# VH-VL binders against Small ribosomal subunit protein mS42: the designs that were tried, part 10

Target 1, 220 residues: Small ribosomal subunit protein mS42, of Schizosaccharomyces pombe (o74379)
Amino acid sequence: MSFQQRFARALDVGYKNFLSKDAVRNIFAYDNHLRGLVQKECKIHQTPYRVPSDLMVQSASDPARANLFNYSSQLVNHDFFFSGLISPERPSADADLGAINLKPGIDASFGSFGELKSQMVDVGNSVFGDGWLWLVYSPEKSLFSLLCTYNASNAFLWGTGFPKFRTNAIVPLLCVNLWQYAYLDDYGLNGKKMYITKWWDMINWTVVNNRFQATRIESL

## First folded at step 19 (VH-VL; from o4 with heavy chain S31N)

Design u10
Fold by ESMFold2, last read:
Structure u10 (fold): chain C 220 residues (1-220), chain A 120 residues (1-120), chain B 107 residues (1-107)
Amino acid sequence: as target 1 above (220 residues)
Amino acid sequence: QIQLVQSGSELKKPGASVKVSCKASGYTFTNYYMHWVRQAPGQGLEWIGWINTNTGNPTYAEDFKGRFVFSLDTSVSTAYLQISSLKAEDTAVYFCARDFRTSYGAFDIWGQGTTVTVSS
Amino acid sequence: DIQMTQSPSFLSASVGDRVTITCRASQSISSYLAWYQQKPGQPPKLLIYAASSLQSGVPDRFSGSGSGTDYTLTISSLQAEDVAVYYCQQSYRTPYTFGGGTKVEIK
């Protein structure tokens, strides 16, 4: 089903204690605007229209199609962000259940979930400008870590581009949208720290664990 | 519906051992960390440690490393606390507690407590 | 280790009074704090987790607030059944530690 259909309840009622329905609707309106821009860029470059993740990969190292990359990458980032939130449709689902599988690695990498929260809030609040903060896993190092990306850049293609010496594969598990449009409506320009703090309580750790477990299978 | 039922009170002499059981019912045992907390007579609460019910890996507060051992029998949804070489200072009520929010560390269900009394 | 300093250690109040209990951590704990109620002869009962989230089945006269190092449990209108010892507990870093407790009695 469509992106809007998958999040119909959030569009109707928002995310309690995190984002009002008006803020959610504004983000999704921007998402829809970006989808229109992707279609225009595909026509300009005679690129067949495909799902945003395919377009992101196809355009990633092509300077002539930088706009197509930026718009499609942002659409992929939006999907990843909202898919990682506790759904208002099924708020009684055990969203924290996946944390039992993550805790040993989180503790080893950061000390605790609490210390991870502190680091995500501090790092995210220190980002100057628009971007994304990611929790990522390195199969090579068997470690979790944080990654900042600016503008529409993403963690999905980290280490796959030029220069070749940045080829340490990482797997994104979680992200928070630090673009101003994500938090201005409900939190204001000075409210980024509170936005990230409230976002922490909305993480669906079962989704994060599912993403992590898929990595474990792939790395065998 | 969800409950933790602990074994009965124990009267022991110094140097003996005790094994307290904590049987879970009404939920999937391996989805939640199990913690152990003690309370000496007239005193506050003291965290002993946790056990990952999925892997069986325990973590202990420093003061409890050595004589205190956590274990599991997942076939009967039961956690155990064994205390060896009992001392009079071990006299306390021992609780098991379920951590229902692993990402926060909060104990929503507690056993009724097991009183361990160590005296000559 | 993170020390949790709870105050007061004892208070006496009338039914209907507003009661506040404070808990101070020796370092910031990022709202990784729970509040428990313990009645005589019973195990502790979770009231609040994550500093301000009310546990299911707990009356809304209980509320939690605070951030950083300073946290407060508030009972907006004390009831006879609220006579108990109250504990805070941090879960930010092992070992988990509890406050010393606050014994609440009716005058």
Scores: ipSAE 0.842, ipTM 0.931, lowest interface PAE 0.8, mean pLDDT 91
Fold by OpenDDE, fold request of step 20:
Structure u10 (fold): chain C 220 residues (1-220), chain A 120 residues (1-120), chain B 107 residues (1-107)
Amino acid sequence: as target 1 above (220 residues)
Amino acid sequence: QIQLVQSGSELKKPGASVKVSCKASGYTFTNYYMHWVRQAPGQGLEWIGWINTNTGNPTYAEDFKGRFVFSLDTSVSTAYLQISSLKAEDTAVYFCARDFRTSYGAFDIWGQGTTVTVSS
Amino acid sequence: DIQMTQSPSFLSASVGDRVTITCRASQSISSYLAWYQQKPGQPPKLLIYAASSLQSGVPDRFSGSGSGTDYTLTISSLQAEDVAVYYCQQSYRTPYTFGGGTKVEIK
């Protein structure tokens, strides 16, 4: 199933109280543009077209493939971002069921969900330029933390142990798009904080929990 | 029907102990935190704490640490509040309440309340 | 602890009136606020959560607004059945705390 197919409903109706259908369509248009660019780069580098996640990993260590990496990485980020949102067709109540398994860790790491929200909103709003804000989990530390990446970089690179990124293994759980194109349509230049605030209410904690649980299983 | 049913009224002497039960029905008990709230006669609501119904891990407000103990019997979808060394000031209606939005902490289902009276 | 200051403590209004209850937190609570209605001899009933989200089954004459430290519950048209004590509750940080309550009566 293609990205657009997976999020077809969002393209039709947007996300209530978060992103208009026009905003979503604009983002998806950009996503489609990136996909075209990936294909172009694949031809240039004589690389077979693959899923963006594979292309991202393959191109990460090659400076000559920087464009391929950036485009692929941004596609991965888009997918991860939207996959973490409550579906426009899904009741919000179900999206919160995963929170019970996350709460102990969140409380331990940030103090509360409320504090986490506050921090994400503040940190996100303080970021200058384009990037992504992530909630990540460290299996080694058994703690959650926030990570900001710039441009098309993502938190996945930190967990996979890319030689260039010597960081502790982290697992991304959710992210918010801090690129201006993500919020300008609905919130304007001065609406970044509100954008992130509204995003918080759209988080699918069941998805987040599934990602969290998957990490725990891999650590066994 | 989703509901919480609590045990009946209790009359106790100072120094005694009481155990209030809260039985859940109509939903998956272990998917939601259970909170305990009390209300003294003619007074407002006071949050006592919560218990993770999946792990059994309780959290208490500072004023309630020590004498107040949360416990579970998941086999019968029941939460318990035990109060030891009862004092007159413990006289109140005690409520259990389901947290339906764990990420926000809002209580959508409440027990009918259990009146605990501590009198010499 | 986060203190919740609720005002007014008492409110008397006529049927059909617009009623407003305010709750102020001692610090920002980032919309982690719920509103409850409690009638005599009954447990509290959830009206609003996350500051502005209407609970299912609650009449749309109830609405919540606010951000930061200041929040408001509004009844657009007060009805006879709305006679009760209303409470705000913050869940931003433990311990959760309630406002002092607002008793609403009909003139």
Scores: ipSAE 0.920, ipTM 0.967, lowest interface PAE 0.4, mean pLDDT 94
Fold by ESMFold2, fold request of step 20:
Structure u10 (fold): chain C 220 residues (1-220), chain A 120 residues (1-120), chain B 107 residues (1-107)
Amino acid sequence: as target 1 above (220 residues)
Amino acid sequence: QIQLVQSGSELKKPGASVKVSCKASGYTFTNYYMHWVRQAPGQGLEWIGWINTNTGNPTYAEDFKGRFVFSLDTSVSTAYLQISSLKAEDTAVYFCARDFRTSYGAFDIWGQGTTVTVSS
Amino acid sequence: DIQMTQSPSFLSASVGDRVTITCRASQSISSYLAWYQQKPGQPPKLLIYAASSLQSGVPDRFSGSGSGTDYTLTISSLQAEDVAVYYCQQSYRTPYTFGGGTKVEIK
C-alpha cells in the first residue's frame, strides 16, 4: 500500500489537536516531490530504483550520491515519524498500552515520562536549523537516550551495523520532525515549542514498544 | 463492566497486621499499573505507591517503605496491600486505583475503599 | 517532593456561576496534572488528565488549562450536583502528590 494510502484518514481530517489536514497534505506533497527526486537521482547514477530504505543504505557513505541519500533518508524519516503517531483511524486507548513495558527503562534513563517530555521539548526547541530528534535505545547499556540529527540524517545508520546485520549499537524507537515545513503552517516559526508539546500527546507508545521488543528478540 | 472491588473494613489493634485485597474485573489486569492511595479521616489524598502488574515490581513513597508491602495474584487479577506493625496513624480509607494512562499517570477507576481502623 | 498548593480551600457559589479552582506546583510539571472530584463516602472521580483532556463521561462544563507551575479547573456553569471536594494531582515525578483540596458548596 502506498504511503498516501496508509495515511488516507490523516490526509482527510488531520490529527486533532496536533496537525491540520492542510499541514498534513503539505508534508505529504513534499514527500511525493522527494520521491520524484529519488527517481531522478537513480537515473543519474544508474542505480536501480528500489524502496527508500534500500536506497538510503546503498548511498550511505557515498559522497557521489549524497543527494540520493538525503532524499531517501528523509522519506524513511517521514515514514517512521507518521507511523509512530496515534492514527485518526484508531485513536487513543490501545496506543498507551505499550507504555507499561517501557516505563521501567524510561524511569531509569530520564526519571519519568514527564521528565522525558520536558527534555524532548527543551532539546527540540534548542535545535537551530532543520533536523530530527530521536528517542533511541542501547541494548549494550540497557539505556534510553536522546539523539539529534541534522538535516536528512537519521538514527538508523548512526553507529550501527545496518544493513549488514543488527548490532548492539543504538536503535531508534521514536522521532519528531523538526524541519520548519512540519510545524510552520499550524504553529508558525515561533511555535516550535508548542508543536513538540502537542506532538507528545500523539505518540503511539504501543508502536514504540513494538519497536523496542523487536530489538530484544533480534539481538538474542 | 470495569471494576475494582476491595475487601471489607478492618478493625485492628496496634501492632497487628492487615492485608487489603483489590480484585479487578472487566479488563486485562497486567496492562495497567495499580496504585494505592490513602485518606485519613477528614484529610486529603496521599499516594502510597504503585506496583507494575506485569513484573510485580513495587515502588513506594519514602514514608511508606518498610511496613507497607504490595503484592499480586495475577491468576485472579488481584492486588494486595499488607501493612504490618499497625499504628494509630495508619487509620484511614485505603484505595486501589488503576492508572489508565501509563505515560501520564492518571487514575480512572478506583476501588470503593477499605477503612482500616487502628485503636486500642 | 513536588508540593501542590490549591486555592481557594473553600468556595461558595450560586447555581449557574462560573467557578475557578487553581493549583500551583512547586516546580514545573509539564502538564502532568489530573483533577478529581470526590463526594462524601465515595472514591475520587477523574475529571481531567494531562492538564486539559476531559475524561469520558464527564460533563463539558468542566475544563482544565494551564502549563508550567500554574493550572486551573473551571466549571463554566455550576450545578447542584457539582458540590464536592476537588483535588489536583501531579504525576511528573514520584512521589505523586495531591493538592489539599477545594470544597465547593452552593450558596
Scores: ipSAE 0.844, ipTM 0.933, lowest interface PAE 0.8, mean pLDDT 91
Fold by ESMFold2, last read:
Structure u10 (fold): chain C 220 residues (1-220), chain A 120 residues (1-120), chain B 107 residues (1-107)
Amino acid sequence: as target 1 above (220 residues)
Amino acid sequence: QIQLVQSGSELKKPGASVKVSCKASGYTFTNYYMHWVRQAPGQGLEWIGWINTNTGNPTYAEDFKGRFVFSLDTSVSTAYLQISSLKAEDTAVYFCARDFRTSYGAFDIWGQGTTVTVSS
Amino acid sequence: DIQMTQSPSFLSASVGDRVTITCRASQSISSYLAWYQQKPGQPPKLLIYAASSLQSGVPDRFSGSGSGTDYTLTISSLQAEDVAVYYCQQSYRTPYTFGGGTKVEIK
C-alpha cells in the first residue's frame, strides 16, 4: 500500500483531539512534494530511484547528495511518526497493551510514564526551530533517553555533517514532528506545547514495544 | 466476564500473619499490573503497591515495606498479599485491583474486598 | 509524595442539580488523574481516567476536566443512584495517592 493509502482514514477524518483532517492533508501534501524532490535528486545524481529509507542510507555517505539525504530522511521521519500513532480506523485499548513491557525501563529512566510525558513536553517545547524529538533506547546502558534532531536529521543516522554513519549505540522507538507545518494549522505558532501534549495521548505503545523488542533481536 | 475474586474475611490477633488471595478470570493475567489498596473502617483509600504480573517484581509504598509481601501464582492467575506481624492499625478492607491502562495507571476492575480484623 | 486535596468533603444536592467536585494535587500531575465512585459495601468503580476519559459503561452525565494541579469531576444532572463517596487518584508518581473523598447525598 502507498503511504497515502496506509493512512486513508486519517486523511478522511483526522486524529480526534489531536490533528484535524485539514492539518493531516497538508502534512501529506508536503510529504508528496518531498517525494517529487527525491525523484528530481535521483535524476540529478544518476541514482536509481528506491524507497526513501534506502536512499537515506545511500546518500548519507556522500556530501554531494545532501539534498537527497534531507528529503529522503524527512520522508522516513514522517512514516515513523504516523506509524506510531493510534489509528483512527481501529482505535483500541490494545494500543496500551505493549506498555507493560516498557514500564520497568521507562520507570528506571524517567520515573514514570507521567514524568516521561512532562519531560517530552518540556524538551520538545524548548526546541528552537524545526526538528524532531525522539524516545531512544541504549542497549549498552539499558536506559531510555530523549534525543532532539534538527531539520531533517533522524535518530537512525547520527553525525555533525557528511558523511553520516549508521550506529547501534541508540535505537529510536518513537518520535514527534516539531516542524512548524505539523502544528501551525491547528495550534498556531504559539501552540507547540499543546500540540505535544495532545500528541502524547495518541501514542500507540504497542507499536513502540514492537520496535523495542525488534531492536533486541536485530539491528536497524 | 472479567472478575477478581478474593479470599474470605479474617479475624486475627496482633502478631499473627494473614495471606489474602486474588484470583483473576476472563482476561490474560500477565498483561496487566495488579495493585493492592486498603480502606480502614470509615476511612478513605490507601495505595499499598503493585506487582508486575509478567516479571513478579513488586513495588511498595514506603509505609508498607517490610511486613507486606506481594506474590503470584500465574499458573492459576492468582495474586497474593501476605501481611506479617499484624497490628491493630492493619484492620481494614484489602482490595486487589487491575491496572488496565499501564501508561496512565487506572483501576478498572476491583476484587470484592477482604476484611482483615486485628483485635486483641 | 503527592498530596491530593479533595473538596468539598460533603455535599447535599437535589436530583437534577449540577454537582462539581474538585481535586488539587500538591504538584503538577499532567492529567494523570482518575475518579472513582464507591457505594457502601462495594469496591470503588472507575468513572474517569486520564483526567477526562469516560470509562466504558459510565453514564455521560459524568465528565472530568482540568490540568496541572487542578481537576474537576462534574455530574451534569444528579440522579438518586449517584449517592456515593467519590475519590480522585493520581498516578503521576509512586506512591499513588487518593483524595480524602466527597460524600454526595440527596437532600
Scores: ipSAE 0.837, ipTM 0.932, lowest interface PAE 0.8, mean pLDDT 91

